# Designs tried in a protein design chat: VH-VL binders against G-type lectin S-receptor-like serine/threonine-protein kinase SD3-1 (SD31). Part 1

No score or structure here was measured in a lab: all are predicted.

Target 1, 127 residues: G-type lectin S-receptor-like serine/threonine-protein kinase SD3-1 (SD31), of Arabidopsis thaliana (Mouse-ear cress) (p93756r25to151)
Amino acid sequence: EIQLGSKLVVGENTLWVSNNGDFALGFFNPPGLLNRFSIGIWFNSNSIPYDQRKVVWVAGAGVVVSDNSSYFELTRNGELVLFDSLLGVPVWNSKTNRFSVSSALLRDDGNLVLLKDREEIVWQSFG
Positions, changes and structure headers below are counted from each chain's first letter, unless a header gives other numbers; antibody chains aren't numbered by Kabat.
F, E and O stand for the ipSAE by ESMFold2-Fast, ESMFold2 and OpenDDE, each averaged over both directions (binder to target, target to binder). V2 = 0.75 x the mean of E and O + 0.25 x the DockQ between their complexes.
[cut] stands for letters that were removed.
Atom coordinates printed by the task and the answers are left out, and those that the model quotes come from them; centres of patches stay.

## First folded at step 1 (VH-VL)

Design d01 (framework fv_disitamab)
Fold by ESMFold2-Fast, scan of step 1:
Structure d01 (fold): chain C 127 residues (1-127), chain A 121 residues (1-121), chain B 105 residues (1-105)
Amino acid sequence: as target 1 above (127 residues)
Amino acid sequence: EVQLVQSGAEVKKPGATVKISCKVSGYTFTDYYIHWVQQAPGKGLEWMGRINPNSGGTYYNQKFKDKATITADKSTDTAYMELSSLRSEDTAVYFCARDYYGSSYRGFDYWGQGTLVTVSS
Amino acid sequence: DIQMTQSPSSVSASVGDRVTITCKASQGISSWVAWYQQKPGKAPKLLIYAASSLQSGVPSRFSGSGSGTDFTLTISSLQPEDFATYYCQQYNSYTFGGGTKVEIK
């Protein structure tokens, strides 16, 4: 459902959502950190308060970005990139530029996958 | 062998509720989404929403979010679509269709035969 | 909201003709396009998925092409059973095109 060139921006509070709405991918504040944001996947339920949600995957295992204009993008060359706009550098990358990625999908089981020819899984968040 | 069989035509009065069934056979019900598609008389296809029968999770077209309720019953391999507060503009053929959600998306490869719902006074 | 603009809305054709139908997406959708055939009183039938993959059991005279925003369905030599309405669909969010009726000249 996620096209090459799609991005999430910290300040916009937008999400990528699984088809059934059960999982969401977006920015969140890690516990105990001020003005720091990570990208993650969580079970997306109105019955679960924001501060009690269980994050099931985090990009880069502890990587954070530091302002509201930072973004997470599926680039046109097929990489997932977490970019810190204040520092002006990417802080995490899926390193999939040679995998012929055509799209991404947040599956109904919470697994973010990168697809070749819309069909073949060439990278996944769960491991 | 793969079949999606829908319940029969319905004639309802304005304000009524109707519930359409889509019974599947010949495959594992929980491996495929079930989508619902509306086709008004002489008009094109319009996607309404879909359900994951395994989780019960649903996703709706905004136009139909307050009109349609999609459910599934794993014990009978049947998906349902309920339309509430029927109006004349709800007169249409309603189709169910399956959609593989594993590692490969194959389009809506099998469809039900359609159910005509007529809303008339 | 992704719009699928399908053209033409109708085409008059003869048996043996080459027929082309186009769909334009309002934003890039990679190859996430399917094509369906619908005959009067019947459910739609899947012809093409992933923009260019032929569904099993569908005659080879049907082909699909395109990526990004511009997609085409081609019928290389129209047969009597091909007179029908054709729909494209993007499956990022399941929007159908408006349909193209292929009718006898």
Scores: ipSAE 0.000, ipTM 0.537, lowest interface PAE 17.4, mean pLDDT 85

Design d02 (framework fv_disitamab)
Fold by ESMFold2-Fast, scan of step 1:
Structure d02 (fold): chain C 127 residues (1-127), chain A 123 residues (1-123), chain B 105 residues (1-105)
Amino acid sequence: as target 1 above (127 residues)
Amino acid sequence: EVQLVQSGAEVKKPGATVKISCKVSGYTFTSYYIHWVQQAPGKGLEWMGRINPSGGSTYYNQKFKDKATITADKSTDTAYMELSSLRSEDTAVYFCAREGYYDSSGYPYFDYWGQGTLVTVSS
Amino acid sequence: DIQMTQSPSSVSASVGDRVTITCKASQSISSYVAWYQQKPGKAPKLLIYAASSLQSGVPSRFSGSGSGTDFTLTISSLQPEDFATYYCQQSYSYTFGGGTKVEIK
């Protein structure tokens, strides 16, 4: 499980990974935008380079941030926030601050979920 | 003038750790990414990883992720690359290089390079 | 990883010759290609970026072309100082080609 306050920062090459290791959530460079980053989920395989991976979900329909301390955070008030450090503003938010989110989980099927009481799904990446 | 100056050659035993420096001058250190490139004897260039000196964020070639650690010290305008658990296969010249992203097309390139640091690993 | 296949691995040429070096990416990389020159014991030097843009201070006899998967570096009239090893680089995720040694005939 991903705890409240957990953060991914552009360029740190850190990932949130599903329990079985099959899926990863992290920053990637969308095609044609090398110094711009999106947050996404992909099949996590060492045999497939990151630039060839098929991304199964992207936050905000592919909104991008800069490589200048931009981050993706599960905030302490229960929101997933994508913050652009160059603009100084959040560019995407799950808007789940009133859902009593206790944690997040990247499931083995690649679905990122926000959980209430560590069990009830109150938001999910798959629509 | 823009310069990247690397530390001198190192000779190490298998299992040792080595830390190479790349001191920059002639530009704002925090405005440009620094990359590290390996060149084994008689072989070609292989990219290892990069650092954004402004925030310290790094991105590695998966081949080197468990071998190399890249850091930066803003107070001395110096980037570092540390290699752990050295093996004979790590014998190589290591280069630092600056990345520009200055074209209107947004395509990156390595415009200035350090002179290289030879690391020899032998028993 | 994106593979960069560079050919030939070596070419023997005379001063005044036209030399062409090719680089093939395993997948489309648009114009994310740079070319470098390296002389023995020296660091690489940038010649071309964005597949076809000549770096300031590089002689006009050097040119780059291509997009997608197939790229070419051309030296229109080889000079004595051009005997060196040349590398392409895909700059999307930083893979270098294997290098081409241009040596005297």
Scores: ipSAE 0.000, ipTM 0.530, lowest interface PAE 14.8, mean pLDDT 85

Design d03 (framework fv_disitamab)
Fold by ESMFold2-Fast, scan of step 1:
Structure d03 (fold): chain C 127 residues (1-127), chain A 122 residues (1-122), chain B 105 residues (1-105)
Amino acid sequence: as target 1 above (127 residues)
Amino acid sequence: EVQLVQSGAEVKKPGATVKISCKVSGYTFTDYYIHWVQQAPGKGLEWMGRVDPEDGETYYNQKFKDKATITADKSTDTAYMELSSLRSEDTAVYFCATRGYSYGYYRYFDYWGQGTLVTVSS
Amino acid sequence: DIQMTQSPSSVSASVGDRVTITCKASQDISNYVAWYQQKPGKAPKLLIYAASTLQSGVPSRFSGSGSGTDFTLTISSLQPEDFATYYCQQYRSYTFGGGTKVEIK
């Protein structure tokens, strides 16, 4: 489970991983792009080379950031935000600030969900 | 087929300037950094710097900042590395290298030029 | 500046031997480590990236392990074509280790 205030920073190359390890969420270079990073979810298998892993979801359908200090955050007001540190603005947002989000969970089926009271799904990536 | 083809060996006198080229084919030139690596005779590899061919942004190893100039020409898909004020200790094989196709922030070198020997002798 | 200390500088080995090469970073570099093989007169060839991911086409006898500051390259059963110099590299800011020459015993 991902807590409010948790961040993924491009330059740190950290991941949020599902409970069984089958899926990872993190920054990736879309094929053919250098210094451009999207947030996505992919099947996370050590037996499959990175360049052959299938991305199953991408935030903002083509939104990219280009700076190592850019980040993806579950904010304390309950929003998922992709922040472009070079431009100084959020470039994508889940817009869930009024949903009483308590945490996020990357499920073992690859679906990223935002939870109310750690139980009720109020937003999901596969919508 | 990705290829990096470098210019041929050079023999220079102390104080001269040399400019070596790295011609890229098999991918979009502006999509990946071009790195330069020095290898002195019988010694290991040392990273010199890189250029972003899209905008010409460079970043250098401090040791080489006042010695090397790295550039890229998008019209010819060619990167260059120029060494000024040559001294005998600049004698080395110089490699260009590129890629790092991967998810996340990965910049390993999966493609290399064949190397260019620069010999500085009087 | 991140330093990469590679050991040993040289190792004498026979075909069939298990060869282990280590690399220590002066700072935590997570898994941003690649391993290269270089044969005399040739450019280096990528073997492993992300500390443990085998490059396509590289034989399975090569493996990498480690995270943070301590990394290892293992050749489980040395073959004649494996006599070469091996280099580790951290690619957050591109520092190479000093190299390990694997020589015929």
Scores: ipSAE 0.006, ipTM 0.544, lowest interface PAE 10.8, mean pLDDT 85

Design d04 (framework fv_disitamab)
Fold by ESMFold2-Fast, scan of step 1:
Structure d04 (fold): chain C 127 residues (1-127), chain A 122 residues (1-122), chain B 105 residues (1-105)
Amino acid sequence: as target 1 above (127 residues)
Amino acid sequence: EVQLVQSGAEVKKPGATVKISCKVSGYTFTGYYIHWVQQAPGKGLEWMGRINPYSGGTYYNQKFKDKATITADKSTDTAYMELSSLRSEDTAVYFCARGWYDILTGSPFDYWGQGTLVTVSS
Amino acid sequence: DIQMTQSPSSVSASVGDRVTITCKASQGISNYVAWYQQKPGKAPKLLIYKASSLESGVPSRFSGSGSGTDFTLTISSLQPEDFATYYCQQYYSWTFGGGTKVEIK
């Protein structure tokens, strides 16, 4: 489970992974773009070569950031925020600051969920 | 045709500062990260940090964050690594290397500089 | 912090021998592994990326395998030019294995 304040930074090559390892959430460089990064979820099973992994979800329908200090964060307010450090602005936000989010979870089915009291789904990537 | 060419060997006294250059050619400098790797005499490879030449953004191995400063100059297609407060244990060959950041494809260090020997002695 | 444990640290071999080097990651890294060859006084040279893909110009006697945490580099029939030190590397945070020196006889 992902705690409030957890952050992924473009330049750090870090991932949030599901408990069974079948899915990963992280930054990737979209095909055809240089120095542009999106946040997404893809199949990350050990049985699938990474060049054959398919992205199943992308924040903001393909919004990009352009700096290696750009980040994706579960803020202490309970929002998922994609921040472009070069532009100095958030380019995508889950808009969940009033949902009493306590944590996030990348489920074994690839669905990223925001939880209230670790039991109630108040936001999800699928839907 | 891709080349990374490093500055020559340096001999320094303890407490000195040294700045190593890595000039690239044969590709777009701002399209790839430049990584720095230390190899002490008779030892293995240890990653120090990297820079994105497009943004100037850096990321360091915690071990080296107070020792090394990595910079890039887009006008000369050159990356630099500066080592401060040199001690005898900093004696090593330092390599620059090109790497692509893409977590889905995972490009490794495909081209390397020839290495720069820094000797610290008194 | 992802650690790469490489073994053996050295191996004595003859021309024509099959040489196998192993690398173990402290956590699952899928196939985000490269292998490098380094000769004395020279920079490392990329041999294999994505655990099993041969870099252009690398002889077919080199092969890589593995996924998850356990990886191997195999030289099917050792040649005189293959006496060198070999390193594995993971690309999540660029840690190297400790190296394996392949030496004559």
Scores: ipSAE 0.012, ipTM 0.615, lowest interface PAE 8.6, mean pLDDT 85

Design d05 (framework fv_disitamab)
Fold by ESMFold2-Fast, scan of step 1:
Parts: C-alpha cells; structure tokens; sequence
Structure d05 (fold): chain C 127 residues (1-127), chain A 123 residues (1-123), chain B 105 residues (1-105)
C-alpha cells in the first residue's frame, strides 16, 4: 500500500514492491541512456540480471527525467506525478485529481492501481 | 575558487592496480557529481563513469565496468578511481571533472576539470 | 548507445578565419550538448553548454547552435590561442565526439 505523499527519488534507488515481491516499480535507464530515467514496472526476480529485466509498463510511454533529484510521487491530491527537477516541471501526470484517490497499490500481477476508499480501482496502469 | 587536484603520475607493471585521487575544494563536495574521463596517447576523450558523492551512486560506461571502480570519501572531499589488472592499453591520461547538472540549475556540462593523471603501464 | 560523429577530424585555418565544427548524434538528444577546447598537455576547457550557452569567461567569438541531432560550434574570427582540439559531448550517455584538430594553415 502506497500512501498519499509517497515519493520515489531517482538518486535514492528505492522501489515500490508488490506484496508477494514479484513486481517492482522504480526508476530505470532506458536503453542507451545513462543520465535519463523513466518510471516503470518489471518482474522482480533474482534469477534475472538487472540489465536483462523486461519493463512491462512505463509512465507516459517514453517520458524521461533528467537528474538524480527528479521524483515520482503519489500527491495528496491523488495524482501520480513524474517531476523533472532539472526542468522544474511535471513531465507526466495520471490526471486523477478528482477521482478521490486514497492510496496506490502495486498488485501481485504487476498492475499499479489507484484506489478509492481503499478498495475501488479508479485508475490502473493496465489499460 | 573551485579546484579539482589529482594525484601525480604513476608507472605500473602489467597486472598491477592503481588508484587515482581527485581532491575538490571551493565548493560543497556532495552537491556535484564527479566524472572520470580517459584519454589514451594521441587519442580522444572517452567517458568512464560518474559518482554522486552524496549517495555514493555510480554509473559506468559498459567498456570500463569491470576495469574501473569509482568511490568517494566525504570526510576528505576526495573522489577516487581504481583501475585493476592493468594492461599496456590502459596507458592514458585520466581526468576527473565536475558536472554542473548535479543539484544545480545548469544543463549538465563538465565545467571544472582536474589537471589529469598520466598512468603508464610498462614491463 | 548514442554515437557522436564529429567532423571534420582536422581543419587547417588562418588567423581571422571563420571555423565551423559539426557533431551529429545518432538519436535525438535535445539540447544536451557541450563543447570543449583542449590544448596539448592540458585538461579540456568548457566552452559551450546546453548546445548554445556560452560559458562564463569564454570569448564571444565562440558560439554553439543546433538541437535534436545536428550541432555546430563556430569560431567567428580565429585567434592564435584557438589552435587546439575541439570536442563535442552529449549528456544522455556522456559520449564524446572524435575531436577536431584546428591547425595552422
């Protein structure tokens, strides 16, 4: 369960992980880019080397941020925001500010969902 | 004034290890990334890797990932680059450089460079 | 990885000449390009960042232009101290161009 106000910061190497540990959400470098970062979901297995992982979802289909202080946040307004700290602007937003989001959950099947009243799915990464 | 000062020239035998230092002064060490760049004799510049001294996070050029180890010591404001299993092909000048893009509004650029350290590998 | 193709590899020029050096990226890198000057036995010196921004203390005869994949460094009136090797660099994966030696004609 991911609470309103929770952030992932590029430089912190932190992840949001599904309850069973099968999926992780975090920053990664798209192929060929060492100073650009995307937010994605991948199957989280010790048997798969990090550089061979397959990303199953990416916010904004190729949207990137530029530096280590950039972040991905579930805002208190109930939006998922990818913020580029170098540009000083959000580069991607779920646009769920009126959906009454109470929390987010990375499900055991890899689907990132935004929940109303801790139960109702009002937005999902699998569309 | 901002300065990056590197350790002196090294002469090593094949198979040896060398560790080059880059001491910074005139700014907050943890606020800027430090990069390492190789230049073989008569050749161009090749990026090796970088470290963010605040978190210690490193990024490497795949070519150098198994050759170079980059570290930082916050207590001495010093970045290091260690080269292992030296070969004659590692003979080069090695530069450290500061990246403006780290915790600054600048667009990433190597604005301040160390003077370079010549590493010669000979038998 | 992103390749930077720099041309020409060398150029012979006289004092007062306009010199142009070009870099081509293998993919769109926006404006994340810097240009450096290197003299023999010395560390590189930053001239231009963000493709077109002149670094403080660098003479105004140096200028940069371009975005996306095609970038140019121009020296509007070459001075004796400008005979050097010039490098471009992109910042998505830190690749340098091969360098351009500006040598006396």
Amino acid sequence: as target 1 above (127 residues)
Amino acid sequence: EVQLVQSGAEVKKPGATVKISCKVSGYTFTSYAIHWVQQAPGKGLEWMGRINPSGGRTYYNQKFKDKATITADKSTDTAYMELSSLRSEDTAVYFCARDLGRYSSSWSAFDIWGQGTLVTVSS
Amino acid sequence: DIQMTQSPSSVSASVGDRVTITCKASQDISSYVAWYQQKPGKAPKLLIYAASSLQSGVPSRFSGSGSGTDFTLTISSLQPEDFATYYCQQFDSYTFGGGTKVEIK
Scores: ipSAE 0.000, ipTM 0.565, lowest interface PAE 13.9, mean pLDDT 86

Design d06 (framework fv_disitamab)
Fold by ESMFold2-Fast, scan of step 1:
Structure d06 (fold): chain C 127 residues (1-127), chain A 123 residues (1-123), chain B 105 residues (1-105)
Amino acid sequence: as target 1 above (127 residues)
Amino acid sequence: EVQLVQSGAEVKKPGATVKISCKVSGYTFTSYGIHWVQQAPGKGLEWMGRINPNSGNTYYNQKFKDKATITADKSTDTAYMELSSLRSEDTAVYFCARVEYSGSYRDYGMDVWGQGTLVTVSS
Amino acid sequence: DIQMTQSPSSVSASVGDRVTITCKASQSISTWVAWYQQKPGKAPKLLIYKASSLESGVPSRFSGSGSGTDFTLTISSLQPEDFATYYCQQYETYTFGGGTKVEIK
């Protein structure tokens, strides 16, 4: 599970990965936008070329951040926040600060969930 | 008056099981988590685990997960902690305490405590 | 697991003294720290929550400060009823500090 305070930074090339390794969550460049980064989930396979992988979910329906120090964090308050370090503001959040979030989990089906008491789903990436 | 009242002291033999109760009054039982804390003689406080009485969901300190079982009974406004396979090292005062769940349980401390239950394990 | 290192383990003080107790977390915990007072044979009593918020009914001579990894409880003018053991607690994973006994000099 992904603990409160865990962070992905554009420049660090880090990923959150499902337990079976089938899905990854991380930053990527949307097509044609070299200097912009989005947070997404994709099928994690070394047999699929990077430019052909399919992103199955994107935070904020394609919200982007502008530099390599920007980050995606599961905050201590239980929110998923996408922070644009160039602008100095969060550009997206899950708005789950009142849900008593204890952790996050990227499930084996690719669904990112926020858990209360490590078991109860209180928010999810897939509708 | 908000109160947490615990069951009385117990003396047990090694290998026995003990079940401690924590009866609450003066507030809505399902709106607060109940936490359990161990204090060995002359030692400090050690968190054992908690229950959400509304959902029944529990979360344990890894050290106590095979020793303690925490439950709650909404019909009697009572939380329980059962200790199994008792050893002399389990001799301690056990406290229950409440924590408010207002959407962020991290904003609140343990504001009301039970009086404590002494469990003595002796051969 | 988050460790809480509390210091000092004991302090000898006189009525009217300023007493300062510190806790250091092994990783950043924002402001999710509570402070408790425990008298012999009694249950702990909440003094401070969220690092600096004074619990209702607690005298204003008690104050808390800090964020991240370093936290402090201060008693500005020690009273006779304040001789007790004090504990910090982080409530990310509910670890207590080792305690500080405030005893008569």
Scores: ipSAE 0.000, ipTM 0.519, lowest interface PAE 19.6, mean pLDDT 85

Design d07 (framework fv_disitamab)
Fold by ESMFold2-Fast, scan of step 1:
Structure d07 (fold): chain C 127 residues (1-127), chain A 122 residues (1-122), chain B 105 residues (1-105)
Amino acid sequence: as target 1 above (127 residues)
Amino acid sequence: EVQLVQSGAEVKKPGATVKISCKVSGYTFTNYYIHWVQQAPGKGLEWMGRINPSSGGTYYNQKFKDKATITADKSTDTAYMELSSLRSEDTAVYFCARSPYDYVWGSYFDYWGQGTLVTVSS
Amino acid sequence: DIQMTQSPSSVSASVGDRVTITCKASQGISRWVAWYQQKPGKAPKLLIYAASSLQSGVPSRFSGSGSGTDFTLTISSLQPEDFATYYCQQANSFTFGGGTKVEIK
């Protein structure tokens, strides 16, 4: 379970992982693009070559951020925000500030969900 | 075992074109990028560009984008690098190298070809 | 472009010495650093990837450390086969450092 205020930063090797470890959420460099990163979810299998891992979801249809300390955050007001630190602006937002989000969870099926009262799904990546 | 085998040394006149090959074996060609690296005599390593053999998509160091053309032939598991309008400054050893696709960890060049010396002389 | 500044450009050392080579990125690059060894007339060989991960088959006397902008390759006890030129590389955009030649004292 991902707490409010949790961040993933482009400059760090950090991931949010599903409870069973089958899926990972993090920054990746889209194939064919230098020094630009998208946020996505993929199968986290060591038996599959890295470049063959299927990305099952990308934020904002694959919007990219720079490699300069850009981040993906579950904010304290309950939004998922992808922020480009070089440009100084958010490039994507879940727009869930009125949904009473208490936490996020990357489910064992690869679905990223935002939860109200730590149980009720109010937003999901597979929606 | 993984191997990258490059074509032999070339001697060219100024203004000529040269095409260097890098034939791979021991792995699935389309699962890794192929990069090209220039090393001028007595100098360090300089990255030139890369190709995704699966898509044919290329990315170049801006310094080389008007000089080098990188291609790949999936039927022969061979990558190519062509240099046009050769000048004496192009005299160098050229290496091919493979890397995984660039995600969280960044790509690194785990296997290299032996290098191809290109000499440009009048 | 991210620039990689490598120092020293050369170092004279004896067998058994501890050798330290540093590499500084012009901006933060997390752990996106690889280190290579090159002997005259040969292709480079990967030693370290992801700043600190030792490549299979590389002797444990080689180690890497650092994150962000400052990175170090250490050879804990230099062996005769270690006299070579070493390069750091920014692993995302593939920029190489200028190289460090480790020479016999």
Scores: ipSAE 0.007, ipTM 0.562, lowest interface PAE 9.0, mean pLDDT 84

Design d08 (framework fv_disitamab)
Fold by ESMFold2-Fast, scan of step 1:
Structure d08 (fold): chain C 127 residues (1-127), chain A 122 residues (1-122), chain B 105 residues (1-105)
Amino acid sequence: as target 1 above (127 residues)
Amino acid sequence: EVQLVQSGAEVKKPGATVKISCKVSGYTFTSYWIHWVQQAPGKGLEWMGRINPNSGDTYYNQKFKDKATITADKSTDTAYMELSSLRSEDTAVYFCARGKDTAMVTYYFDYWGQGTLVTVSS
Amino acid sequence: DIQMTQSPSSVSASVGDRVTITCKASQDVSTYVAWYQQKPGKAPKLLIYAASSLQSGVPSRFSGSGSGTDFTLTISSLQPEDFATYYCQQYYSYTFGGGTKVEIK
């Protein structure tokens, strides 16, 4: 499980991965935009080369951040936030600050969920 | 071990087309991007573009998008760069280089080809 | 378009000298900076990646530092084989610095 305060930073090339390893969540370069990054989920199978992997979900319908200090964070108030560090502004958030989020989970089916009391789904990427 | 071997020097007339090859060995060709870099005589390095050899997807520097065409043949472990409508300003050494990528993010160039000199003269 | 401003453009130094080369990015590139050595008539060779990580097989006299916009390559004790031009590169979107020619006296 992904704990409150957890971050992905563009320049660190880190991922959140489902328990069975089938799905990854992280930053990627949208086609043709080498210096812009989106946050997404893709099928992370060993049988599919990285650049053949289809992104199945993208935060904010493809909003981008512009530098490698930018980050995606599960904040301590329970929001998923995509922050553009060069512009100094959040470009997307889940708006879940009142949902009593305790953690996040990238499920083995590729669905990113925010959980209340480690059990109740209060937000999800699919839908 | 890892090697990128480029085709030999070319002398072309203005208006001609040239195609440079970059044959790789010592690693899985489809697991790494191939980049192309131009170096004009006595000048610095300029990135031209890159290709994913597995998918054929290409990305170009805007400066070179109408000049260069990058391709790859995974059956022969060879990447190519074609330069069209050659002008004297295209006289340069052209390098291929391998870009390691362990995720869907850009990476540095860990191995380079020896370079191919293209001279455009009348 | 990210500009990489490299300085100095040339330096003359004696064997055993400490040589410092700097590179400034026009915007934050975090640690996505590599340094390459190019000898006359040869291809560039990777020395440093991720701003400070030494490439396998590269002598320990080479070191890199920096984060954000300001980066430095240091050669702690210059050797005769270090005569070369050095280039920084940000690999966030692939631009190179203008190069620094190191001439051994």
Scores: ipSAE 0.006, ipTM 0.551, lowest interface PAE 10.2, mean pLDDT 85

Design d09 (framework fv_disitamab)
Fold by ESMFold2-Fast, scan of step 1:
Structure d09 (fold): chain C 127 residues (1-127), chain A 124 residues (1-124), chain B 105 residues (1-105)
Amino acid sequence: as target 1 above (127 residues)
Amino acid sequence: EVQLVQSGAEVKKPGATVKISCKVSGYTFTGYYIHWVQQAPGKGLEWMGRINPNSGGTYYNQKFKDKATITADKSTDTAYMELSSLRSEDTAVYFCARERYYYGSGTLDAFDIWGQGTLVTVSS
Amino acid sequence: DIQMTQSPSSVSASVGDRVTITCKASQSISNYVAWYQQKPGKAPKLLIYDASSLESGVPSRFSGSGSGTDFTLTISSLQPEDFATYYCQQYDTWTFGGGTKVEIK
């Protein structure tokens, strides 16, 4: 499980992964965009070339950030926030600050969920 | 304390099979990927494949998919790599290695702990 | 899929020399690069991970740099124990570079 305060930062080799390792959540460079990054979930298979891995979910319908220390964070208030450090603004937010989120989990089916009391799903990427 | 200890050297005839073991100690076996690497005499390192010891899930280098079978036994904290239909060109040192990536920690990483290597010699 | 082209194949150097080894990836791989040292008859030893992070217990004379496709390992002041073969590796498809043998001049 991903704890409150956990961050992924553009330019670092950090991913959030499902328990079985089949899915990864992290920054990627969308096709055709140079020096711009989105946050997404993809099937984490070494048998699929890096540039050909299919993204199954992307935050904010593909909003992008600059690589200058931009980050994706599960905040202490229980929100997933994508922050553009160059612009100094959040570009996407899960808006779950009142849902009593205790942790996040990338499930083995690729669904990112926010949990209350580590068990109750209060938000999910798939629907 | 953290160690990967491999089985001893093997001499095999062409057409035989060989199974190399990699016993881990000093850490949680199911928490880390185990990789296998081939090094032919006087040559460089070549990645063969990896296993998730918790699920048994494997990923192979296409070159080795029909040659190597990687397995893990959670009850004995041991990973295995079996080579089938041995040929002289399979003569090499085989290494097991732990990926620093702690399963579920969210980091994709390098190989921080290596086994000592197992020499497999295939001769007629 | 992703190739790692390592240069040079060998370099002759003296104790105290600055040695630079490079690796070029066929595709952008962010900072997903490690460097290893291997001495004859021994297993490889991790020196650098994530392109520039020094593994614990490794002397500070070793440093790594780069991102994207171009990566460099530097040994700032070569010591007798540093004569070895060095390999880069990318994490996505686990491909190693061809190796660089650092030999006595």
Scores: ipSAE 0.000, ipTM 0.542, lowest interface PAE 14.5, mean pLDDT 85

